VH-VL binders against LON peptidase N-terminal domain and RING finger protein 1 (LONRF1). Designs and how they scored, part 10

Target 1, 211 residues: LON peptidase N-terminal domain and RING finger protein 1 (LONRF1), of Homo sapiens (Human) (q17rb8r558to768)
Amino acid sequence: TAELSHLTKNVPIFVCTMAYPTVPCPLHVFEPRYRLMIRRSIQTGTKQFGMCVSDTQNSFADYGCMLQIRNVHFLPDGRSVVDTVGGKRFRVLKRGMKDGYCTADIEYLEDVKVENEDEIKNLRELHDLVYSQACSWFQNLRDRFRSQILQHFGSMPEREENLQAAPNGPAWCWWLLAVLPVDPRYQLSVLSMKSLKERLTKIQHILTYFS
Key: E = the ipSAE of ESMFold2; O = the ipSAE of ESMFold2 at other seeds; V2 = 0.75 times the mean of E and O plus 0.25 times the DockQ between their complexes.

## First folded at step 2 (VH-VL; framework fv_umesolerbart)

Design a_l35D (from u07 with light chain N93D; at its last look DockQ between E and O 0.55; V2 from the best seeds 0.00; counts 0 for: pae O 15.9 > 2)
Fold by ESMFold2 at other seeds, look of step 2:
Structure a_l35D (fold): chain C 211 residues (1-211), chain A 123 residues (1-123), chain B 107 residues (1-107)
Amino acid sequence: as target 1 above (211 residues)
Amino acid sequence: EVQLVESGGDLVQPGGSLRLSCAASGFTFSSYSMNWVRQAPGKGLEWVSFISSSGSTIYYADSVKGRFTISRDNAKKSLYLQMTSLRAEDTAVYYCAREGLDYGGNSEWFDPWGQGTLVTVSS
Amino acid sequence: EIVMTQSPATLSVSPGERATLSCRASQSVSSNLAWYQQKPGQAPRRLIYGASTRATGIPARFSGSGSGTEFTLTISSLQSEDFAIYYCQQYNDWPLTFGGGTKVEIK
């Protein structure tokens, strides 16, 4: 319930893959620069770092997700297994570098709440429709694929009574995006969205493509 | 309708101080990053300063660092620019600008702009 | 600091003709580029963002293209209201910077 530290300046950035709020992101870390970054995060007590995908023109993408370190296991061969889970989304405002790894000044993102009663009703209707479509897609997967998802990501999170209570919106949306094989451009576009309506609409489009 | 209204522009002597205000309406002010952009008479546009929606992240153009302070009051839906040690080259129309929102989140392009307020620094 | 260079400084164009404005960045800005139109005594108005995405309410005759370091704003059939100064702006890195402007005037 206690909010994580609002680290916003010189945030260490792991440049690797997409991460989403609430979604586990297990990492195998072998590069000395990232081993240093993670050790430092643990030693200083922040226990978090940002995750961004690479961008050939800017080093890393303009949007990312904070990862909270749960555990680190050091392997004899020099690799580390880092157990993390996604936290707050962010936008990169300024890029930097420290000791071989990237850093950023960031702005945290959260959804803009819809307050109009008719718009809330429309949002609930859209949410329930897309949730049903997601459940159907998941249940209609071949057994092997469904089992693989359950093993690596767990069950689809339950729908939430208050769609707008969490600052990132419903957890099931992020779980679904993590398991769907979508193009990085779509992944970044959804990660950056502050509108639950737009996120649900994009998810719906992705589901129809894979159906 | 989304609206930004600047005020506080005036004639000041070199070395003087001035505070600009920008009143926002028609949108959720606390959800948007804000900027000041200036334009010297007959010249181009120059970005001056940025403040994030929470106020936690602030940037300045090198030309104004240490002399200008950007701030915001989300409860009053207001953006401010405190200017000190003013120089002749600070003479400009100062625009308040909201950072744009696209379907991909906040972006650092500007929409809308206010009407501007004129600051003149002369002896 | 990323320097934005616009060319030409002034472009004389007959009504109904095509205008092509160039903007060059001193280093890559990816697609993080916007275009603005400004008429005398008025605030700038946003035309294009993301290098090529037209802002809501902007006529279809305005189009943007490019990525990396080279960008173009095209006005396909110049109307009387299009005679103005046009600025490009990068938002890839701090400080945010504008080009020097291209004045589009009647030939």
Scores: ipSAE 0.000, ipTM 0.490, lowest interface PAE 15.9, mean pLDDT 86
Fold by ESMFold2, look of step 2:
Structure a_l35D (fold): chain C 211 residues (1-211), chain A 123 residues (1-123), chain B 107 residues (1-107)
Amino acid sequence: as target 1 above (211 residues)
Amino acid sequence: EVQLVESGGDLVQPGGSLRLSCAASGFTFSSYSMNWVRQAPGKGLEWVSFISSSGSTIYYADSVKGRFTISRDNAKKSLYLQMTSLRAEDTAVYYCAREGLDYGGNSEWFDPWGQGTLVTVSS
Amino acid sequence: EIVMTQSPATLSVSPGERATLSCRASQSVSSNLAWYQQKPGQAPRRLIYGASTRATGIPARFSGSGSGTEFTLTISSLQSEDFAIYYCQQYNDWPLTFGGGTKVEIK
């Protein structure tokens, strides 16, 4: 009797790389502790685990992203190939450990909705401007780099009509952050943001730097 | 514009019960974790309880565990603290406080605080 | 439990002078530290979060520094409205804990 769970306590944490909502995160897993963690996630029916980058002062960063398991291949030689996609973002409330892998109590993050009519209009204008800049940046990439991005991450998600419908904001923003060659600290700061305006502003600044 | 308003503080006898309320306005209440913090007369600040934005994760200070219950109603934009088995040492001004995130224009740590509501426990 | 120790308990300072307040954690809290100001009869007001980031609307004369276990709040040119009690607070681990406070008073 597998059930969908809103996993918030003792969440298994894979400490490895940056993950983003809606973005594929394929993993090659060779460590027994993480193979165990993934097996347990499948056994319990939750089919998800948290992904956090390492931190110099704590075992892992204060923010991360849930990965939803799409497919797992457990190879005879002890390796696992895990196909995942980013889900909900979270803040770490409390750190723990289980059988060699990290765990956390977490709080899910969602964008704060803008209610003011003038602010919604300004947000749409900013969104459309930054989206155009992102498209231009991607089209101006050398063919080899563009092809590598498409191969690894897939196509840029289409622009969404309702900017605030998704709890994490437009998917294209996360896709862009995943493919941009930026410092992990800036990536983490954007992951933690609950303001779409601030996220778009940060992306705009990054795109201007790489223009 | 962002406001937290506590109510329900009163004089109560030891062993009594009291329910505190905190009404939130000017922000998306359901997006933020909430806390109760208390301050005994002439003393410093003491964290009492935490509830996550969805209400799914709750922590208590050891001094109140088993006696106090934190809850929230996101539809009513309200935070609650049900206190039972009250003791003289629970006498304090009780503050409702919002938690924030490290970065982003809408998040700050324990900001705002409410005005506080006084709970006095005496015979 | 992470114990937060503030020193001095009371700091007498003349207007226009520099005030330096200390906060020490019993174990590392990374940069997960905030500073609050509290005036008589009022709720605390945030000054600093993330150890060094000034909250919106806080004058530039307030600055925070430190990480790990040692933290400092500096008021570079004390104004008459700055005489208050200042608390540090860690949010790295549960339970959340405050320092005992530093009262900043005239002279």
Scores: ipSAE 0.032, ipTM 0.646, lowest interface PAE 8.6, mean pLDDT 87
ESMFold2 (binder alone), look of step 2: mean pLDDT 92; pTM 0.937

Design a_y7s (from u07 with heavy chain Y103S; at its last look DockQ between E and O 0.73; V2 from the best seeds 0.00; counts 0 for: pae O 7.9 > 2)
Fold by ESMFold2, look of step 4:
Formats: structure tokens, C-alpha cells, sequence
Structure a_y7s (fold): chain C 211 residues (1-211), chain A 123 residues (1-123), chain B 107 residues (1-107)
């Protein structure tokens, strides 16, 4: 229902790693607090929790990504294998705690839409250039590395005709950020961006570094 | 250019009601969270209410909770504050304020502010 | 809620001199702090965000510093147009809160 997809208050937060929209995030969960959190998410039917990296001055970063639970498997050694995929990005508005795990009130992020036709044209030109650079980078990887990426993350998402249709922007951008060997904390700044132009510019700089 | 224009401020008696409006232009209104902030004569700034870009998250200051209702109409690029059960302490200039962004498009609050509209509550 | 305390309430400074304004938070707000300038009869203007980043078009004489609970705004050489009230504001957690203000006036 609309209520189940509208989680914005007291959202359970897993404090661990970077997650990105549309990208798989497999987890091995062993801590009792997170096992409880995940069990509750399944029992309530929401099957979602937020993922944030830790922060030295707060409990966790100001931005994160919702994870949608696809499957949970309990192991004999006390761990749980949780298959998730990234959903909506969010900003943390208020921090809380529940039974040892973090919670947050959040607002979901959407890219700021560019409405000027000249700016839309310039954005498409930048997008096509960076997409081509990403495809070239991926095609020029050694077969071993390409195969590992394909096995773990799947294929690069296809180019989208309307760059601004999705609230998080093109899915291929998030896929690329997830597979590039860049520090997760550096990529937090890209996760938080509401400007597709700036995101594409950052990706271009990263790709140039690896070329 | 980016503009926020408040209207609807008036002189009212205690217990009365007013509806404030804020007309937005020069930016994609539906992409931004919005706030009301007030300033009593000779006093500092007080945050009043917040509404997220979709309208799904709403907060109120304790001083106005249960009496004020924030809303938005993204199609009309407008923000509203319905005030009821007004009290003398609600006398203030009311500002409409937008979520501010840094150069990378990350949220840093508040920018811009409207010009303000005066609400006076007196017997 | 997070209480923001500004000091001093009034700061008397001669033109061309340095002004230093303090802002303290009751809990850590990380770097999620903004500074505003307000002149009589005008809406506030954002000067600093992220504790230390100048907003676009703000003169270099304005600088911010601090993190966690202690913050300062420095105006390195006061101009006649800088005599105003300055507010700090945290945006780390709702409810959003402002300091009480520091009035910078002619000595």
C-alpha cells in the first residue's frame, strides 16, 4: 500500500557501508541488534531499512539509501545472509535509537529538475559523453575484473532516454559508482547530490583518473 | 531569478484565524523542502514549520503544534500556513524560507528567504 | 531540542576592526551550522553554511569556523554595511533552532 512505501519516521538504520539506488547490497548480519531490526522489518511487512556509513561527530552520516529486503537466510553459525537492493536516497532529519540500533526521521531526495531547454540539451550532451567514457572503461577492463563485476553487480544498466524521469537520475551512474574502486566516504558526497550535472562531472573526473 | 513572496498578514483578534501564502518563482518548487520562520517585534528568529518537497514529512515547533497547519501545492508553486486559535505571542513577521543548496546541489539551510508578512494579534 | 547560545548579545566595534561572534550548541551539530545577517527591516541573508563555507557573493572578510558544539563568525575588517544582527542556526536535527543573535554596533 502507499503507507508501506511511505516510511519516513523512526526508520531503522543499519550503520555499515555505502548503498546506492538500484544496486544490490548483500549483507552478512551477525549482531543481535541488526538481526532484531531486520526481523521487525519483515514482521511489519515494510521489508526496508536505511543504510548509512558511520560518522565521527554523529552516530551516522547525514545521507543514506533505503535497502529493500529481497531474501533472508539464517545460517547455523548465527549469521543471517540478507539480500537487499538499493531504493530511495534520503537525508537524515532527526536521529534516534531503538533497542540498540539507530533510527532516523528522513526526507527522500530527488534530483532538482532542469527545465530550461538549452540546459537540458547541455545536460544530455554531458551525459552521453560520460556514458560513452564509462562504457569504454568497462569494455577495456581485463576479462577477470569485468567478469567479477558482472557476477556481483550484473550488467551496466541501459542508457535512459529521459535523463530526469527517475528521481535519482540514471541508474547506470549508481551502478558505476558501486563498481569503481573509490573510497566509500568520498562517494557519500555524490550520493547526496541533487544535481545530475555535478554527479556526471564527478563521475567523469573519476573515470579520467582510471584511464 | 529565485523569488519567494509572502502574503496574508493582517491584524486579528485573539482566537482568530489567518491563512498565509508564499508564491515561489524562478526555481523547481517541487524539488525543495520549505519552511516558515517568524520573528516577533524586537526579538530573534524562531523556526515555525517544515514541509518536505513531496509533502510527506511535516514538522511543527511545539509553540504552534495543533494550531497551525503547513501545506503546499506543487502545481501552483505555493506554500501555505493556516493559523488558528491565534494568540498575542504569535504576533510576528512570518518568513517563507527555502531549503538552501551548496555548489554541488547538497542541502544547506536556508536560502532564499521571502520579504516577510506581518501578523498582529491584539484585542 | 538543540539549544543554540550566542555571545555576546551586543558587540561594539569600530569600523575597520575585527569582530568575533560566538555560537554554542547544547549537543553536537557536526558542521551543520549556518550564519545569517539581518539588517533592520530586511529578511535574513545567508552568509555561511557548513560552519565554514561562504555562500555565493559573500565578501571574503566573512569567515566561519568550528565544529561540534563551538562555532565562530569572524568579520576581519568591518565595513559600515556590516553593522547588523547576526544569527547562527543548526540544521543537524529537527526542530531547527537559531541562536538569540549578536548585534554588531558602532563603538
Amino acid sequence: as target 1 above (211 residues)
Amino acid sequence: EVQLVESGGDLVQPGGSLRLSCAASGFTFSSYSMNWVRQAPGKGLEWVSFISSSGSTIYYADSVKGRFTISRDNAKKSLYLQMTSLRAEDTAVYYCAREGLDSGGNSEWFDPWGQGTLVTVSS
Amino acid sequence: EIVMTQSPATLSVSPGERATLSCRASQSVSSNLAWYQQKPGQAPRRLIYGASTRATGIPARFSGSGSGTEFTLTISSLQSEDFAIYYCQQYNNWPLTFGGGTKVEIK
Scores: ipSAE 0.406, ipTM 0.773, lowest interface PAE 3.8, mean pLDDT 88
Fold by ESMFold2 at other seeds, look of step 2:
Structure a_y7s (fold): chain C 211 residues (1-211), chain A 123 residues (1-123), chain B 107 residues (1-107)
Amino acid sequence: as target 1 above (211 residues)
Amino acid sequence: EVQLVESGGDLVQPGGSLRLSCAASGFTFSSYSMNWVRQAPGKGLEWVSFISSSGSTIYYADSVKGRFTISRDNAKKSLYLQMTSLRAEDTAVYYCAREGLDSGGNSEWFDPWGQGTLVTVSS
Amino acid sequence: EIVMTQSPATLSVSPGERATLSCRASQSVSSNLAWYQQKPGQAPRRLIYGASTRATGIPARFSGSGSGTEFTLTISSLQSEDFAIYYCQQYNNWPLTFGGGTKVEIK
């Protein structure tokens, strides 16, 4: 089947919502085509599919995030309850279809490493500043909103010693983007970025707006 | 300094074979998808082939499918085009082109370009 | 494949004047369109991507507009170094395709 061929070729695509690396994405699935897609993923052992938001010009966005299936329950009422977590980001190279659901050839996105020592120091300084701003924003939320975030998304991931070790950059950035009430187009723009500096700059802009 | 340098262009007879190389420097080659683009003398640009950053996904123009093979060696920072069954219409300057990124890392197509290498297919 | 049609084939303009180049796609390419400049004996140079975003280092006199099927490159005050051939290129669908080019020459 296409789901077993290559992790980059004919990847099944669920067209629904924004997903981010490391962030849980629980799903309630009603449509038979997506129930079929998910069942195939489990039965074939791949246990993953891509998530993209819709796009009026091209059916779904040029960028997305792989979801790793952690558990699925098929309910008597016809729903499937699917626990997933975000994995690697990707860009769409070519679009296809399989049995009513979308597929794509994809290329995984990885951040471009900064090698210059002065630029690395500047990146660390920016990271620490924006992380502090994110922590302050979260601490200054009304208790009701903070509790809702903790229940749905968990706590903010701790800062990472090596900012460039993970291919997607620090996990806390993705957690924050999932939690922040921002325009989906802006979120998609940040998902597509391979520059940690630009991602941090965009996050800082968002946090300034909400301060 | 970001550079792409093509080599291997030559005069060859129809039906012949030729291997083009593109040496990359000044950027993290393994992070970028790569392309070959050609331009026949006095004519416009024609995309030839694409290879993803890992090498796992490859596309060809219909005009070269089955005759040309794109490959890359990320350790050597090199892109290749193996050309076989060459025809007169393959005569062109062949450019190596990187999939460009803007300052935010969003995809831009074809930046930078190499200076090109001339392939002439003539009896 | 998506056919990209550029007009005019040749545009004669005086230095300091505005040049307007058109590019039409046979089907929608959204905003996945780039513009390139090519001078004799040189490789193409990226000017615009995403239909309207200037590449780094490109002078402000170059601007792009449009989406879907119709696109325009404008050079607001033509300089001596701007006499070249300009190509549009879509990257929405495979195969990637270029327009036939517009030669901008001194009147």
Scores: ipSAE 0.044, ipTM 0.659, lowest interface PAE 8.1, mean pLDDT 87
ESMFold2, look of step 2: ipSAE 0.220; ipTM 0.702
ESMFold2 (binder alone), look of step 2: mean pLDDT 92; pTM 0.938
ESMFold2 (binder alone), look of step 4: mean pLDDT 92; pTM 0.944
ESMFold2 at other seeds, look of step 4: ipSAE 0.038; ipTM 0.649

## First folded at step 3 (VH-VL)

Design p04 (from c03 with heavy chain T101V; framework fv_cofetuzumab; at its last look DockQ between E and O 0.04; V2 from the best seeds 0.00; counts 0 for: pae E 18.0 > 2, placed apart)
Fold by ESMFold2, look of step 4:
Structure p04 (fold): chain C 211 residues (1-211), chain A 123 residues (1-123), chain B 111 residues (1-111)
Amino acid sequence: as target 1 above (211 residues)
Amino acid sequence: QVQLVQSGPEVKKPGASVKVSCKASGYTFTSYYVHWVRQAPGKRLEWIGVINPSGGSTYNNQDFKGRVTMTRDTSASTAYMELSRLRSEDTAVYYCARGDVYYDSSGYEFDYWGQGTSVTVSS
Amino acid sequence: EIVLTQSPATLSLSPGERATLSCRASQSVSYSGSSYMHWYQQKPGQAPRLLIYDASNRATGIPARFSGSGSGTDFTLTISSLEPEDFAVYYCQQRSNWPLTFGGGTKLEIK
């Protein structure tokens, strides 16, 4: 139900890697605490948990992404493979612990919609330019790197007609951030952004360094 | 019969690396985790990390992160642990141990241990 | 990481006596009704031997005189009537969180 989809208190947190909206995040789980956390999420019907990168001073970063469990696979090697996909982005408000794994009280993030017609026009122009730059970058990759990206992440999502329809903005932006081997500060900074214009500008900056 | 047989004693100088082997027999090697644990003379046991031999996935104790590499050769039923940039406090007996891969099983962690490999680091 | 503190560091007893060894965790290692604490025996020059798993369950082949109890942060290994072969070092170990950690040990000596 919608109630189960809007957890904000004592949310279980997997501290591991960057996750992004719409991007698959397959997990190999062999720590007992995280196996328990995932079992609880399934048993309670919530089927989701937060993903945050580690942070030296605070245990985990101030921003993260909810992962929605699609399936759990038991491999012949005895590991659990948890098939997840990124959902809502969040900001950490309060940190906690439960039974050996981290928890958080969180606030969900959504992009702020631009209503001014001139600003919408400028946003579309920027989007189309940066999308073209991203396509060119991907097409000009050496075959080895392109194959690795396609195998792990799949194809780049198609551009969307309504740039502001999705609460997190266009899916291709998140795909691109997931595949680029960029400074972790750029990755976390973009995850935290509520402005599509700022996100596109940062992506453009990254692509310029690699072109 | 389940056995874990480790490589022989090593004497190393500071700054060198050591690679310890652990050959498994009497069970399906890829069906159980291999853990690495060390014990300095007169000290407590210290967990180094774990490898799943089937997929090769590892988790290293962060006290050793950057210095430990765990690998395996499934055709030889053998796990390896390499410790780099050795220093005198790395002098210890290094053990491999078999671990259960299923979270909710009876909890028989470290039910079989190798005989230990003595590593001495001296200048 | 979870720190395990064992007490006493040394316990001097005679055969036939009851031994009580304590292990305290820096945070709970119990959840969902299970306690993720193990106990090992180690004799000089030998690898550790699993005695008790998940706080209270005897491993295969372990005599009934060995028992474990406790939950949360406080755990106890009890040897009801010491035999000569029981004089060794005993370690607790938690499997609740990685990194897996061991206590500092209790040396059980003949008095």
Scores: ipSAE 0.000, ipTM 0.429, lowest interface PAE 18.0, mean pLDDT 84
Fold by ESMFold2-Fast, scan of step 3:
Structure p04 (fold): chain C 211 residues (1-211), chain A 123 residues (1-123), chain B 111 residues (1-111)
Amino acid sequence: as target 1 above (211 residues)
Amino acid sequence: QVQLVQSGPEVKKPGASVKVSCKASGYTFTSYYVHWVRQAPGKRLEWIGVINPSGGSTYNNQDFKGRVTMTRDTSASTAYMELSRLRSEDTAVYYCARGDVYYDSSGYEFDYWGQGTSVTVSS
Amino acid sequence: EIVLTQSPATLSLSPGERATLSCRASQSVSYSGSSYMHWYQQKPGQAPRLLIYDASNRATGIPARFSGSGSGTDFTLTISSLEPEDFAVYYCQQRSNWPLTFGGGTKLEIK
């Protein structure tokens, strides 16, 4: 059992932007504190850190997403180019500080599994409907906007055979949330959800609004 | 609607300091970098540096290191650039611009600009 | 730092003509399959306006007559048929390395 896979105390936090499970989050890092944070993550072998948006009351938001470091290139100009991908979502339990960067004690979020057969069938129907709406929305975007999305986030993920195989639900939901032109407050609200049904319902409402 | 609104024109004596402000609206101030760029009359654009409004961390172009200080006020969604020990060659229009934090984004480093602040250094 | 050299310094043309503006970098501004060169238009008394980002992508609201091309160290901005409003100064800018740098500009003026 890998201890590093259960990093929950004194987790280093990059306070900047939204991050989502399975979604690429390539970063320009020039801050000495964050470059130090990234180096430590690599040296310890965890190769992970948390990402949270700023919050006016509490320094940073109560929910965030872990970023898994895929590659790091330290540039002579003082920048680090960090290739990351979103991992597990978390809720912040306690805030701290270490060598100038924020830290947190966290608990990981997982979707609550639906076990009733009829509810699972209803979830699949909702999923397929919303996925089709998402595909239609993306295909009908002006070529310009579609190209920008493809360059930054890549292609929309294919739908998955088992909707509850991953603890965060289907990857396409998070890709879509990252590309939808919605207020960060709504994005944070959706990130905090532990119900795939609630998440699909909210996404459906947003897609309907843009149709 | 994204807007960056800068403070008004300044006239300073050599050796003085100037502080330019840039007030952001229409987006989450702490989710984007704020860059500072200047342009002397008839000359090219020159990058001064960048601030991450979230943590307040800065990167200053070496040409301005030791004279430039960048700060921000998150409650006011305002970034500041202070340039000290002014010389006549610091006479320029100073711009703030919004920058994306992602390296493989659509490349909008300077998609939204402030209107510019004219700074004149003369005796 | 990466030095950007724009040529010509001044280009005198008439409306309806094709304009070709060059920007050369002192070292490659391409990284991981992308080329990090932007083009801006600046009119007197105004902040620069983004035209082209990452070498060849046209910014929102920019007319189809503007196009960018190139990779590595050599980049070109093309205006296929000049309109009166296109007479301005054009700057290239690299975002491959910090410090961010701009070219010296090409002034496009009426012949």
Scores: ipSAE 0.498, ipTM 0.799, lowest interface PAE 2.9, mean pLDDT 89
Fold by ESMFold2 at other seeds, look of step 4:
Structure p04 (fold): chain C 211 residues (1-211), chain A 123 residues (1-123), chain B 111 residues (1-111)
Amino acid sequence: as target 1 above (211 residues)
Amino acid sequence: QVQLVQSGPEVKKPGASVKVSCKASGYTFTSYYVHWVRQAPGKRLEWIGVINPSGGSTYNNQDFKGRVTMTRDTSASTAYMELSRLRSEDTAVYYCARGDVYYDSSGYEFDYWGQGTSVTVSS
Amino acid sequence: EIVLTQSPATLSLSPGERATLSCRASQSVSYSGSSYMHWYQQKPGQAPRLLIYDASNRATGIPARFSGSGSGTDFTLTISSLEPEDFAVYYCQQRSNWPLTFGGGTKLEIK
């Protein structure tokens, strides 16, 4: 049971795009190696694999996100249609290969919780400000872009009562990063952050750039 | 701004090979599939195949198997398509196009095309 | 292989008129409620331009006069009021099965 929910060794890695916690990542997969990888994940019952972007030096980036398989359709034309959602973030500790696809030993990442009451108050104030800025940005998008985001990603997640309850922080932060047209350097940087304050500050800078 | 810039026109003799390049800019090259499509004069578009630049896996139209090789150079953000054993009927404009990896995503399947590369096969 | 048949081969109309272009697939290109048909515009000497994806969704920057409809095997592109720049060749393309295939085109020409 723990094995099925906390995979850390020889984790299968799909090297393709950026994924984020809680965000849907529906995929077309035609590569025989990745079709095999996904079939194995289902057969073993883990129903998970890691997603990383490529890296010019190391095959794939040092940070990624686990994808939880919700549904798979294997087509006779060579495609696999895979419905996934983002789970835990991770750091790559060691790289490997299995039957043509990449693997990794990984370490899961969680936010470091702030316990000082003044710091919690400041964090709430920052969060509420940046959330309001995100809502304003989304509402001011051209109707076609807003409709496309809604069709693919759904609505922006609701504000969470406890900002620090989820190990990855508020879901709306990850949703926003998935829909924003940002440089990959921001995407990896925020994915690796363990400070909610730092992540909110970075998101605020991105929103200011696009406002 | 997303761009796909292809190599220039080619004139080849029957039996030779041609290698067309497609340099991508304005997006993360390895996050989108690259498709190759051709159009002979006055004819419909014909799909040649697809490459996933992230790892280099390919899927070729069966009509071209054995003659088509698709590769990429991730450090140069460039995809390549090589067609061997050329015939006069291979005379066409060859296009690269960006393809989305998401099955329910919208608006990005063949959303950007290269300008086309004219390949003429003559004796 | 899925064969796409477009009709008519040529459509002669004047600016301001409504254009209706048809595309039929040799087998269904729809599954699980989605229809995997795209429409492209191509002008002489230019690469194709994506107009409509997944049967009915306008691509980014495409004017509202373009719309798509249909499901299964029968699909339609409609241009509600033709502008001078709309006279071109239009292709349908399916992404349901590989190999990806295109229709033979409908040439929309000025009357």
Scores: ipSAE 0.303, ipTM 0.724, lowest interface PAE 3.8, mean pLDDT 87
ESMFold2 (binder alone), look of step 4: mean pLDDT 90; pTM 0.929

